# Ledger of designs, part 1: VH-VL binders against Beta-1,4-galactosyltransferase galt-1 (galt-1)

Scores and structures below are computed, not measured.

Target 1, 206 residues: Beta-1,4-galactosyltransferase galt-1 (galt-1), of Caenorhabditis elegans (o16374r189to394)
Amino acid sequence: KMSICVPALFGNGYDAKRIVEFIELNTLQGIEKIYIYTNQKELDGSMKKTLKYYSDNHKITLIDYTLPFREDGVWYHGQLATVTDCLLRNTGITKYTFFNDFDEFFVPVIKSRTLFETISGLFEDPTIGSQRTALKYINAKIKSAPYSLKNIVSEKRIETRFTKCVVRPEMVFEQGIHHTSRVIQDNYKTVSHGGSLLRVYHYKDK
Positions, changes and structure headers below are counted from each chain's first letter, unless a header gives other numbers; antibody chains aren't numbered by Kabat.
F is the ipSAE of ESMFold2-Fast. E and O are both the ipSAE of ESMFold2, at different seeds. Each is the mean of both directions, binder to target and target to binder. V2 is 0.75 times the mean of E and O plus 0.25 times the DockQ between their complexes.
[cut] marks letters that were taken out.
Atom coordinates printed by the task and the answers are left out, and those that the model quotes come from them; centres of patches stay.

## First folded at step 1 (VH-VL)

Design a02 (framework fv_adalimumab_6cr1)
Fold by ESMFold2-Fast, scan of step 1:
Structure a02 (fold): chain C 206 residues (1-206), chain A 124 residues (1-124), chain B 107 residues (1-107)
Amino acid sequence: as target 1 above (206 residues)
Amino acid sequence: EVQLVESGGGLVQPGRSLRLSCAASGFTFEDYAMHWVRQAPGKGLEWVSAISWNSGDIDYADSVEGRFTISRDNAKNSLYLQMNSLRAEDTAVYYCAKGSYDFWSGYSDAFDIWGQGTLVTVSS
Amino acid sequence: DIQMTQSPSSLSASVGDRVTITCRASQDISNYLAWYQQKPGKAPKLLIYAASTLQSGVPSRFSGSGSGTDFTLTISSLQPEDVATYYCQKYDSAPYTFGQGTKVEIK
C-alpha cells in the first residue's frame, strides 16, 4: 500500500483542475491514500467541492491545518509541521509514503514497470528507510482526460539541489521537506539516487 | 548480445550527400535516446546529434545544424544520419552511441554502448 | 555553450604510478560528468558516470570525484593496458560536449 503526503497549501497556487489531475493520475499509478493538508479559509468554492468529492469517496484524507505563526513565517513552518503529522499518520498503516506537492509526480523511468514495482526494487535492501529522488521540470501540462503520464516532455537537465522522498514510515524518526533527517534505528539508512529508475516531475507553469 | 553496428560510410566529394545507418540489437531500442559522435583523424571526440526515444526531442551541434538530419525507425531498431552539403571538415569516423536511460523525458545520461564506427572521407 | 577543458593534454608515467587527470566545466554541470577511455583504433568505453559512479566491469583502480565545475579521474596504480586517451563529457543536455582528451603513455 502506497500513500502520499501533500504539505500545507499556501495562497493562490492551486485550482480545482490541478487537484483533480493530481488525484486521478496518482490513483492510476496505484496510490491508495492521499493526505492533503490545507487551510480551508484559503480555498475557493470549486476547490472545496472537489476535495469534498474525493474525501467522500475515500480517495483522500483532508486535514484542516491553520498556520501556527503569523504570515511572515507561513510557508516553511506550515510545511514542516504537516510533514511530521503525516509521517505519524502513516506509521503502521502504509508500506511506502511519498512526500510531494500538487505540482509534483513520482514516475518510473522504465515504462513497462508500475510505480509499486519500481519502489519495491528501490527498497529491496530491508535496511533502507528512505529514498531521495531528484526533480525534473516539465514544460507541458497534462491537460485533460484520459489522464496519462506517458510521453512527458520535460527539461533535459535533472535538478539535484531540490529533492523529494519516498519512505517506509515505520523506519523514519524525522522527515524534512527535502530529505529524511533521522531514522529510528542506527543500522537503517537513507539513500539518494540520481533519477535513473524513478523521477519526480515538477510543473514549471501554473 | 548488446550491439550497435554502423554502415554507410565511404569516400564522397564535397557538396554531396551521404546517409549513415546504425543497427541496434540486444536491448529495447525504442526506450533509449541515441546519439551520433564523430572523431576526425588524430583529433578528439565531437558530439554531433541526439534523438530522444520517441523522436520528440532532437538536437544538433552548431557545426552541422541545417546540414545533417538525425532520425530513427523504432520498428526496425535503426538510427540514421542524413548528411547533406558535406565539407572536408566533416571527414571523421562516425560512431552511434546509446544513452543509458531515456524514457518519457528526452535524453540526459552517459553513453554506455558504442558502435565500432564508420569512416566518412570527404575529398575531391 | 559550456566548455570542457582537460589537463594535462598528455602525460607519461610508470607502471604502478598514481595518475590524476582533471576536467573543468566553464559553468556548473552538477554531477552530470562522464569519463571515457579510448584505446588506439577502438571505440570509446564508458568508465565513470555521475562524476563518481564506476561503470560495471571497470577495474576498481579507476575512480572519479568532483561536482559543479571541477572533476578528477584517478588511476590508483597504472597498468600497461591503461595506455589510452581519456575524455570527460557533460551529458545532462545538449550540447553533449567532450573535453579535448588526455593521452596517457607509459615511460
Scores: ipSAE 0.000, ipTM 0.441, lowest interface PAE 17.3, mean pLDDT 78

Design a03 (framework fv_adalimumab_6cr1; at its last look DockQ between E and O 0.04; V2 from the best seeds 0.00; counts 0 for: pae E 13.7 > 2, placed apart)
Fold by ESMFold2-Fast, scan of step 1:
Structure a03 (fold): chain C 206 residues (1-206), chain A 120 residues (1-120), chain B 107 residues (1-107)
Amino acid sequence: as target 1 above (206 residues)
Amino acid sequence: EVQLVESGGGLVQPGRSLRLSCAASGFTFSDYAMHWVRQAPGKGLEWVSAISYNSGSIDYADSVEGRFTISRDNAKNSLYLQMNSLRAEDTAVYYCARDLGEWELPFDYWGQGTLVTVSS
Amino acid sequence: DIQMTQSPSSLSASVGDRVTITCRASQGISSWLAWYQQKPGKAPKLLIYAASSLQSGVPSRFSGSGSGTDFTLTISSLQPEDVATYYCQQANSFPYTFGQGTKVEIK
């Protein structure tokens, strides 16, 4: 019903523990499909084992994404290409698709509501194809077990420029990394909000 | 008094690299998202790249993606743009600009700009 | 990407005239539009944000209006120092995009 697209990963900063935390927490929130785009050459052995475990147990879909070219030692990061591929994989299959990285979590503002209840409310207007959600930075790591997002410590400031989206895949023509660029019909719309019902929590850089 | 001062521009050959700096003063640099905006001679404004107040989020224009890297050092009140694989069409005045990160207030202050000329 | 189209591309008016510049977005951007003034050889200066809010220090003869896709910048009484190129910019989503600019000259 609900899926996540994790677009192409670049550089380091991720480890096996973060992958486990990400998959387990999102599964607890009701996410049924997680599509992870990764360059196998950049993964350490423990990360490979972890991703293989979840893939073998049908918890994630692993897509090996090799950058299409290299220019003067600099690779294009390919996030737009993987976002597009993931959107197409979910069209006709999934009701709601989230676009976030391993260091980001969509969490209801009202703690007593499920993620599905929250996004169902956000999409009550049937002409809405996309919801753009503001984010908050996390200063403390989430517990590894038992997994829970209830006691997240975050900065008070809300970031509205660098946002993440949840969409109805069948209504989206072109998806960007921070917003939905184009819907398939002129009467469909995208909505931006400051995080009144749904927020993205984002781990801070090192 | 808010000030943004760009430096590092100059004449470079195609395929080479150049690093731009923007020195900020008169405000709490770490509270603001920062952007690079460029303007080719006689042309309009083109957004190049953005970085959030804590470097947690970064974005690039399609034309520079994979070649340019934006970064910041909040302890030094400085913003940077590392430009690799430069092309003739990258010739422009490069401005750094301040953004509170709110939808209402985009670019409230701009630097004076630094000229980058990519030519053999 | 959201395309921003300004009209006219250039205009000439007399001191004291009322000048209007329009900006149209290819998609709805709510009120997340800013107007900038750029004088020759200078950096752009913010005039209007959130479509209609006047930036501090900007003369009251400047005003903005509109929402959704159609926006207008008005100079109620053109002054010699207003000779510049004016740009609209959407702040609704990345990539941020600017109009092509409107050059304002005095006859």
Scores: ipSAE 0.011, ipTM 0.568, lowest interface PAE 9.2, mean pLDDT 81
Fold by ESMFold2, look of step 2:
Structure a03 (fold): chain C 206 residues (1-206), chain A 120 residues (1-120), chain B 107 residues (1-107)
Amino acid sequence: as target 1 above (206 residues)
Amino acid sequence: EVQLVESGGGLVQPGRSLRLSCAASGFTFSDYAMHWVRQAPGKGLEWVSAISYNSGSIDYADSVEGRFTISRDNAKNSLYLQMNSLRAEDTAVYYCARDLGEWELPFDYWGQGTLVTVSS
Amino acid sequence: DIQMTQSPSSLSASVGDRVTITCRASQGISSWLAWYQQKPGKAPKLLIYAASSLQSGVPSRFSGSGSGTDFTLTISSLQPEDVATYYCQQANSFPYTFGQGTKVEIK
């Protein structure tokens, strides 16, 4: 019913403990499928074991992503390719698909509502194909698991410069990293939600 | 010493492509959001694009959306701007600029710029 | 988009004069306003961030003030090396936008 696409897993900001936290917390929120795109050559042994465990237990779908293009211009286009692949994997299968990184969590603002209830409410208008929502930065002062739960120092500010999307995959023709570029039919809409019901928490390591 | 050095500018015909590079040194590149800002000859400054420290968040000005692609390679300490379908109005000096990845400090260091001229 | 309107477009003043440049945002931007100095043929240089915080290495004769929609850059005693174009920039939301610039000259 709900899935997450992680378009590219790389860099020093992720370790196995954060991956466990990400998968387990989102599973508790009702996420049924997590698609992870990674260059397997760049994974350390702890990361490989963790991803294999969840893949073998059908909690994630791990997709090997190797950059087939020239280095100078391919990073963004490669990420768009993984976003497009993940959108297609979910079309006709998953009701709501989230596009985010391991350091980003979609969280309902109203405590008594589940993530699914919140998303279902935001998509009550059947012409809405995509919801873009605001980021709230969390300063990462604690470096132990569970990383996201122990980093609760947040500011009143809502980051409006970068946003993230949740979509109905069957209604989207072209998906970008931070926006839906094109919907399938002219009467379908992309909308922005200002953060009163759903927020994306982004955990900075600085 | 923080240094940002742009390259890849030049004279191109409309409809063609160029790729700009920005080489960074003197700081931990992977800790910072990066931006491209341009300035047409004799004109003011125009923000073009932003990319977060891990490439997880990217945004563009409306004038370049769909034509330009920002990217970075943290292993090479490099920022890139792929510019496709160039138009005469894209003629400008292109600067790369450092942002701390925090919303309170927009551009504390700038490169010296690279000139892109799109000539009919 | 948040429009930034800067005044005046140009000014001339004598060495030692107090110079004031204003910048108005089309909607509230809290304190997320920066000021830049650009000399001919050079890249912009950050002077002031967060409306009033002086960037490291910038002379103390530069100061900034304001919040919400109305902001001011002040040069308390103009020096010959301050001949430049000055830009304000909102850092509240994308797209980031700049004022049109104020050219400062010595009489």
Scores: ipSAE 0.000, ipTM 0.452, lowest interface PAE 13.7, mean pLDDT 78
Fold by ESMFold2 at other seeds, look of step 2:
Structure a03 (fold): chain C 206 residues (1-206), chain A 120 residues (1-120), chain B 107 residues (1-107)
Amino acid sequence: as target 1 above (206 residues)
Amino acid sequence: EVQLVESGGGLVQPGRSLRLSCAASGFTFSDYAMHWVRQAPGKGLEWVSAISYNSGSIDYADSVEGRFTISRDNAKNSLYLQMNSLRAEDTAVYYCARDLGEWELPFDYWGQGTLVTVSS
Amino acid sequence: DIQMTQSPSSLSASVGDRVTITCRASQGISSWLAWYQQKPGKAPKLLIYAASSLQSGVPSRFSGSGSGTDFTLTISSLQPEDVATYYCQQANSFPYTFGQGTKVEIK
């Protein structure tokens, strides 16, 4: 019913433990498929083993992709290509697709509701093609594994200049990193959600 | 009860420096991005600078970049603005402002402001 | 930089009148727009965020609408305490920018 697209994973600077936590926690939330884009030649041995394990067990789809160089501080990544590829892979397959990084988690605000129940409510209007919500940074100063579940209730941070989207992939023509650029028909719409029902937490390590 | 209290304003000659402080209370300061916004007497509002919760992201308006430095001390619940090479056009009331919180972007709490006057 | 243009620059209305202030962005800002009220000698006060969401404690006579580039603040029934200058602000991208303000007076 739900999938996640991780449009870029660069080999250096990522902890294999964080990847395990990301995959396991999102699977528990009901995410059925996770698509991860990376240049596999740049991954270290521990990372390759971890990703291969999840790929062999059909929990992720790992896509080998070389991204362009970062430009001087403002424009990064040819991520439009990976975002578009992932959107197309999910069109006609999943009902809701999330676009986020490994250190970002979509979390229902109402604790008695599942992620699917929350998303279904936000898309009750059949003309809505995407929901955009702002990131909230969580400080992981006092850590206990697994990171994300314990840290969600411990500390919070707000970085409101960036947003993340969940979409109905069949209704989106062009998806960006932080917004839906175009829906497939004029009467379909993109909306911004103010955070009363769904939030995106971005976890910062020290 | 959220409070933001600015201090350090005053009368200063062009080319000199001032350091503004903003003392925060009534909320977990280290959870929030903070901003400086100024208003010249009788004029509109101008955003000056932003700093993320951990100082990892800092931004300035073009008019002050290279002259002003924003910083914070989360242990002291304090936000700072170091203002160097002051010009007459920097004369304004300077407000510290908390980012709205929880994914709402604009500033939900403002201090009362501190007046900086730059005059020969 | 995204320029924010408010209209009108000032207005005069009677108590009970419906008042409308517009704000236009030089490029699309989705719904990342706020409205502030400022009384003389005071700090600005947030009224509306995300274009249409009413801040806690703000009277229900205030409302906001719009998306993309064109936004409106409406006071459904002007009260004497609403005499102030009103500003819009985009929070879509740095640098954050404000409209030049609209002064509202009672005739």
Scores: ipSAE 0.000, ipTM 0.466, lowest interface PAE 12.5, mean pLDDT 78
ESMFold2 (binder alone), look of step 2: mean pLDDT 93; pTM 0.942

Design a04 (framework fv_adalimumab_6cr1)
Fold by ESMFold2-Fast, scan of step 1:
Structure a04 (fold): chain C 206 residues (1-206), chain A 122 residues (1-122), chain B 107 residues (1-107)
Amino acid sequence: as target 1 above (206 residues)
Amino acid sequence: EVQLVESGGGLVQPGRSLRLSCAASGFTFDDYGMHWVRQAPGKGLEWVSAISGSGGYTDYADSVEGRFTISRDNAKNSLYLQMNSLRAEDTAVYYCARDRYYGSGSYEFDYWGQGTLVTVSS
Amino acid sequence: DIQMTQSPSSLSASVGDRVTITCRASQSISSYLAWYQQKPGKAPKLLIYDASTLQSGVPSRFSGSGSGTDFTLTISSLQPEDVATYYCQQSYSTPWTFGQGTKVEIK
């Protein structure tokens, strides 16, 4: 079982079409659970309507993260708190959890392999708790939203800095936005890859 | 309105340390990567360091790797640059800058602070 | 390392003139180019990102074009407040590099 955590959304950097593409494409790749955290006071009506549709139809777990004040134990209002909540929801429930935004997609490099096959291979060493994966930026000149990654034009550059992670939730103590901060046991490993087997494709706004 | 205010610059001797601070306001600080960019007197711009919104990822220019440490305190909306083993060539105005892209790094800088001057006397 | 070369290094023009500044990358950077304006004694200001997208609040007389290795910043009608040094910057690959700057002055 694979799941995705989409951390807190602030403002209108996303539109309803991106949300639809995100949910549909990840479902096609074998993602069984998608946890979406939103600051719903900042979203437009179309995005709220789309998220409610998928939530009502049990395709996503929609969590409204729009606190008027911060609670004890929460360090800041934003993605880290929602990432922590999502990690805990997936511990003992899912085998692999991905952390990515609506404009980011984990895609196998070897096209003949499924996402699950690729991830299982990357976690073949049982002491690996986290895989940190390079970004590859997508040319945002494409205006229409294709329902196929074949139609996405990507840049040659592989971004290894602001990376995204897939983890075994039970092995992670502290998860960050771009990397795993701490694992539960000292002998558990976090591994970084330059995108040879798995890439994150990131839509760059025009 | 977005504001970034640097502090901590000054005159320092070679081999010593300084810590720069940047106070952010007017936006959700932890949603954005932050950068330090410097400019030597009469010269152009040089990117120095980056930190992701969570603080979980950091990056450095080769010229400062191992000597400088970028950090952030999201509870205080503050960015820091710890500068150790300072050299004359580190003399510059240091700018705190916000990454343009929400959530992920673009290494494009949409808002800048006023800058703080660091002079390493030799 | 990707080297960014601007031309000219400086220019003097009259108010109302069309000004063009070019920036050349040593290798293809697709559209990952930003333009910054730095007025004397002030911090840089983002003018354009993704080669041609104007930042909010920037006057429409500024425009950017280009892709690959060759990029242009245009000021369609130079104003006195446009006196500044202009920098291009590639956001394609580490190390993140700026051009040497183009100083724009009024005649």
Scores: ipSAE 0.000, ipTM 0.446, lowest interface PAE 16.2, mean pLDDT 77

Design a06 (framework fv_adalimumab_6cr1)
Fold by ESMFold2-Fast, scan of step 1:
Structure a06 (fold): chain C 206 residues (1-206), chain A 122 residues (1-122), chain B 107 residues (1-107)
Amino acid sequence: as target 1 above (206 residues)
Amino acid sequence: EVQLVESGGGLVQPGRSLRLSCAASGFTFDEYAMHWVRQAPGKGLEWVSAISWNSDSIDYADSVEGRFTISRDNAKNSLYLQMNSLRAEDTAVYYCAKETYDILTGYYPDYWGQGTLVTVSS
Amino acid sequence: DIQMTQSPSSLSASVGDRVTITCRASQGISTYLAWYQQKPGKAPKLLIYAASTLQSGVPSRFSGSGSGTDFTLTISSLQPEDVATYYCQKYNSAPFTFGQGTKVEIK
C-alpha cells in the first residue's frame, strides 16, 4: 500500500489539469491515496471541483491548511508542519509514503518493473526507513493534459541539490523537506541511492 | 527569524588567503543550499559560489574558480569561503545568502546576511 | 554563459510615478528570474521570484512580468522608501548571474 504526501500549496501556480495528471498517473502506478494540503479559500472553482471529485471517489484526502498569520519564515514552518501531519496520518496505515509535489513523479528506472516492485527492492533491508533520490528535470515537449511521457527530454545531469524521499512511515520520527531528519530507532537507516533504480522527474513548462 | 551573520573580512595583501564564515540561525540549515555573493564598492552584485544542502553540488563563478573553496559544516550551522591567491579585484563586501525551495518556482536566494568587507590592497 | 542586461542603468522619477525596469537574458531562462531591492548601505532583499510572484511582505505596488528572455519590474506608484538599486538574477542553473543594477532616485 503506497501513498503520497503533497506538502502545503502556497500561492497559486497549480491548475486543475496538473492535478488531474498527477492523480491519474500516480493511481496508474499503484498509489492508493494522495494527501493534499492546500489553502482552499485561494482555489478557483475548477480546482475546487476537481479536488472534490477525487475526494468523493476516495483517491485523495484533502486537508485544508490556512496560515492565520503571514510573516517572514512562516512558509518554511508551514511546509514542515504539513509534512509532519502527513507522516503521522500514514503511520501504521501505509507501507510506503512518498513526499513530492504535483510537478514531481517517482518513476522506476527498470521499465519492466512496477513502482511497488522497485520500492520493495529498495527497502529489502528491513532497517532502512528512508530512501532519498535525486531530481531530474524534464522539458515538456507537449503541454496538453494528460501527460503521456512521450516526447519529453530529460536533462543529462542528475540534480543532487534537489532530492525527494520515500519512507516507511512507522520508522520515521522527523521528516524534512529534502531528507528524513530523524528515525525512530538508532539502528534504522536513511539511505541515498544514485538514481539507478528510482528517479524523481520534475516536469516544468518551458 | 532567519539570521545570517558573516565574519572574517579585513585588509589583506594581494596573493594572500582569507577565510570567511557565515553563522546561520532560525531555519533548518542542513535542508537548504547556500550562496556567497559579493559587491565591490560602488558596483553591482556578483554571484560567487553555491553549495547544496549536503555539499554534493558545488558551483563557482569563473572569476574565482580554482582560487576559492566553498564549504559548510551542518553540525555547526556554518558556511565558509576559503579565498586563496587574492587579487585587488576581489575587494568587495561578501554576503552569504540562504536559498529557498518551492516546487513550482524553483530554488532562489531569499535571505541575506549583512555582509563582511574584504579589502585586498598593498 | 547567459548574459543578463538591465536597463536603464539609472532613472529619476517623482513620487506617485509608474516606474519600469527591464532585464534581458541572452538565452531563455523560462521564469527562473528574481528581483532584489538594495537600499544604500544595506543587504539586498528579495522582492519577486519566478518572474512574477511577489515575496511575502512586499508591497503590492511592486509587480513582475515576462518569461523566456524579456522581463520587467514595475512600481505602480513610486514612494520615497523605494529609493534603491534594483537587480535581476537568473536562477535556472549556475552561474546565478545578476544584472548590472538599476538605480532608482526621486527627483
Scores: ipSAE 0.000, ipTM 0.465, lowest interface PAE 13.8, mean pLDDT 77

Design a07 (framework fv_adalimumab_6cr1)
Fold by ESMFold2-Fast, scan of step 1:
Structure a07 (fold): chain C 206 residues (1-206), chain A 120 residues (1-120), chain B 107 residues (1-107)
Amino acid sequence: as target 1 above (206 residues)
Amino acid sequence: EVQLVESGGGLVQPGRSLRLSCAASGFTFSSYAMHWVRQAPGKGLEWVSAISGSGDSTDYADSVEGRFTISRDNAKNSLYLQMNSLRAEDTAVYYCAKDSWDYGDYFDYWGQGTLVTVSS
Amino acid sequence: DIQMTQSPSSLSASVGDRVTITCRASQGIDNYLAWYQQKPGKAPKLLIYAASDLQSGVPSRFSGSGSGTDFTLTISSLQPEDVATYYCQQLNSYPLTFGQGTKVEIK
């Protein structure tokens, strides 16, 4: 039903604990598919072992994305290519697809509702193909147990200019890194939310 | 490493056209918004135009709206500024700048600039 | 349009002095403010984003503070290499606007 696209890793800024927290929390929220695009040269050994564990257990789909450039002169992000590939993999397969990094979490504002119920509410208008949600930064240096948001200290500010998307894959023609670029039909819409029903928490240090 | 290299500046007469280019390298070009910022001799910085990573959204300063067109070629990692109906007041160093995100974040990298002189 | 006003337009200080530059927005911009340093003959360089976050590689003597309409850039101990013009920029709404700049010189 619901899937996540992690379009590319930016160097060695992530660690194994963050990957575990990301996969486990999203699985608990009802995410059934997580597509992770990696450059094989940008991962440390612990991250590789963690991703292999989840891939072997069919919790993620791990896609090796290696650019034909030398790493010393180019950022190996490839995000638009991987976002497009991920969108196509989800078309006809999942109802809602999220685009976020390992340090970003979509969290319902109403605690009694599941993530699926929250997203279904946001897409109540059937002409809406995409939802943008503002980021809320949290202190990444606060030590907290994995799988628990109770120990995460959030900055009280919400970043209205920095957003992440959840889409209906079948209605999106082009997906950008922070917004939906084109929908399939002229009467389909993209909508922005300031965090009334859904929030995206982002660790400040990537 | 990220690099932005502008080209296409020079001396041009009022009323004529000029096209500036910015060659980008070291990052996934199509994932980031790009900006043009200009600086008249001895003056401050003036934001000119922006284009989203996909190229679908553009914005312009009122002073250039209708005369300048920003565009990009993501396959070539290139940003362009087509400048029509040039005026003496458009004389400036034109900088290519990379947004850290889509639309309205900070400009984390800047090119060296290219001088455009509009004079008879 | 949001107008950004910097103060002072120029200042001269001695090496080791604390220097403070202020920037005022004509309307609330929360913390959507960046500071740039431009050395003579060079392109601008990002110093601070989100009003107070120091860009990687920028010396710790630089700091930013403020929110809403009033912002400050502080250099805790001025060095010769800090001779430059400093610009604030609001990123709250389009069109994006810069302050007029503050020229910092050593006397």
Scores: ipSAE 0.000, ipTM 0.436, lowest interface PAE 15.9, mean pLDDT 75

Design a08 (framework fv_adalimumab_6cr1)
Fold by ESMFold2-Fast, scan of step 1:
Structure a08 (fold): chain C 206 residues (1-206), chain A 124 residues (1-124), chain B 107 residues (1-107)
Amino acid sequence: as target 1 above (206 residues)
Amino acid sequence: EVQLVESGGGLVQPGRSLRLSCAASGFTFDDYAMHWVRQAPGKGLEWVSAISWNSGEIDYADSVEGRFTISRDNAKNSLYLQMNSLRAEDTAVYYCAKDLYSGSYEYYYGMDVWGQGTLVTVSS
Amino acid sequence: DIQMTQSPSSLSASVGDRVTITCRASQSISDYLAWYQQKPGKAPKLLIYAASSLQSGVPSRFSGSGSGTDFTLTISSLQPEDVATYYCQQSYSTPLTFGQGTKVEIK
């Protein structure tokens, strides 16, 4: 079983249509559970109705997460807290967990392989607890088009400074927003790759 | 038989243009990413450019970016390299090469099929 | 860009000798490394991919090992037809980069 953790606390730049496309595309790729963390006060009525529809149909787990104290414009701590909560919810339940935002998609490079087949291959070594994948930005020409795995056109260079992770939850002690910070045992490994087998596509709304 | 055949090389003056072609046969061309790799006389291998199976992903080496354009015609099983603003340091044998795994969007682990190469000489 | 450095630049060995060539990446590339053999006047031939996987049709005397930054190509028993220049190449990120090559000759 594969799952996604979306730490969407205080996020904007999304709408109901993008949420639908995100959930449907990832479901098509074999993701069985999506955990979405939201501040209910930041969502418009159509977004709330869309999330409720998917939650009621057991496609997502919607978690209302609101910081009790404002941190004066520094939100990374809130995201780390939601990432930690999501990791714990998946431990012992999910084989692989992805950490990405609503505008980010993990896509196999080899089109004939499923996402599960690609991930299983990357985790063939049983001591690997985490795989880190470089982020690639989607070309502005198609960012307003519906999400699709067809005709993907991205920027020339892979952004190696910003990465996203897929992990075995039971092997990770501390997960960061861009990388796995600590594993449970010293002999467990964190591995990175430059996008030869798996890529993360990011739809920019600049 | 799986093969790649390059053509279009020759002698060209600095600042001018040349177009290389690579004809593929014996495999499903539109399932694979393709590469151009060059080798200056007596020197090592230098990767030049790559294009995904559907032309959706294209990358260049810094030395050729803005001057060279890679393209493909899947209906004709052909790969191309348009070389503009040629310099003496572009003198090399140019190889086209097939990526190892089918369905790769950009790259995989290596290049398993290579053409015979075509010599490009940029000289006055 | 990721720089690939091979050592030695050249070597001479006898038929039947064990030969090792090393390749060092300027940063970790996991196992995204391939080895190629190029004979004089010919195109390169893929020998090994994913650092240690032998390409179909390549003799079993060739083997690869390593991960991260340090990699080795080994020829367990050098044959006359192995006279060639050998290159390592990373596919971890673009631009793809090759080592400078190691020339193997028989003494």
Scores: ipSAE 0.000, ipTM 0.462, lowest interface PAE 16.2, mean pLDDT 77

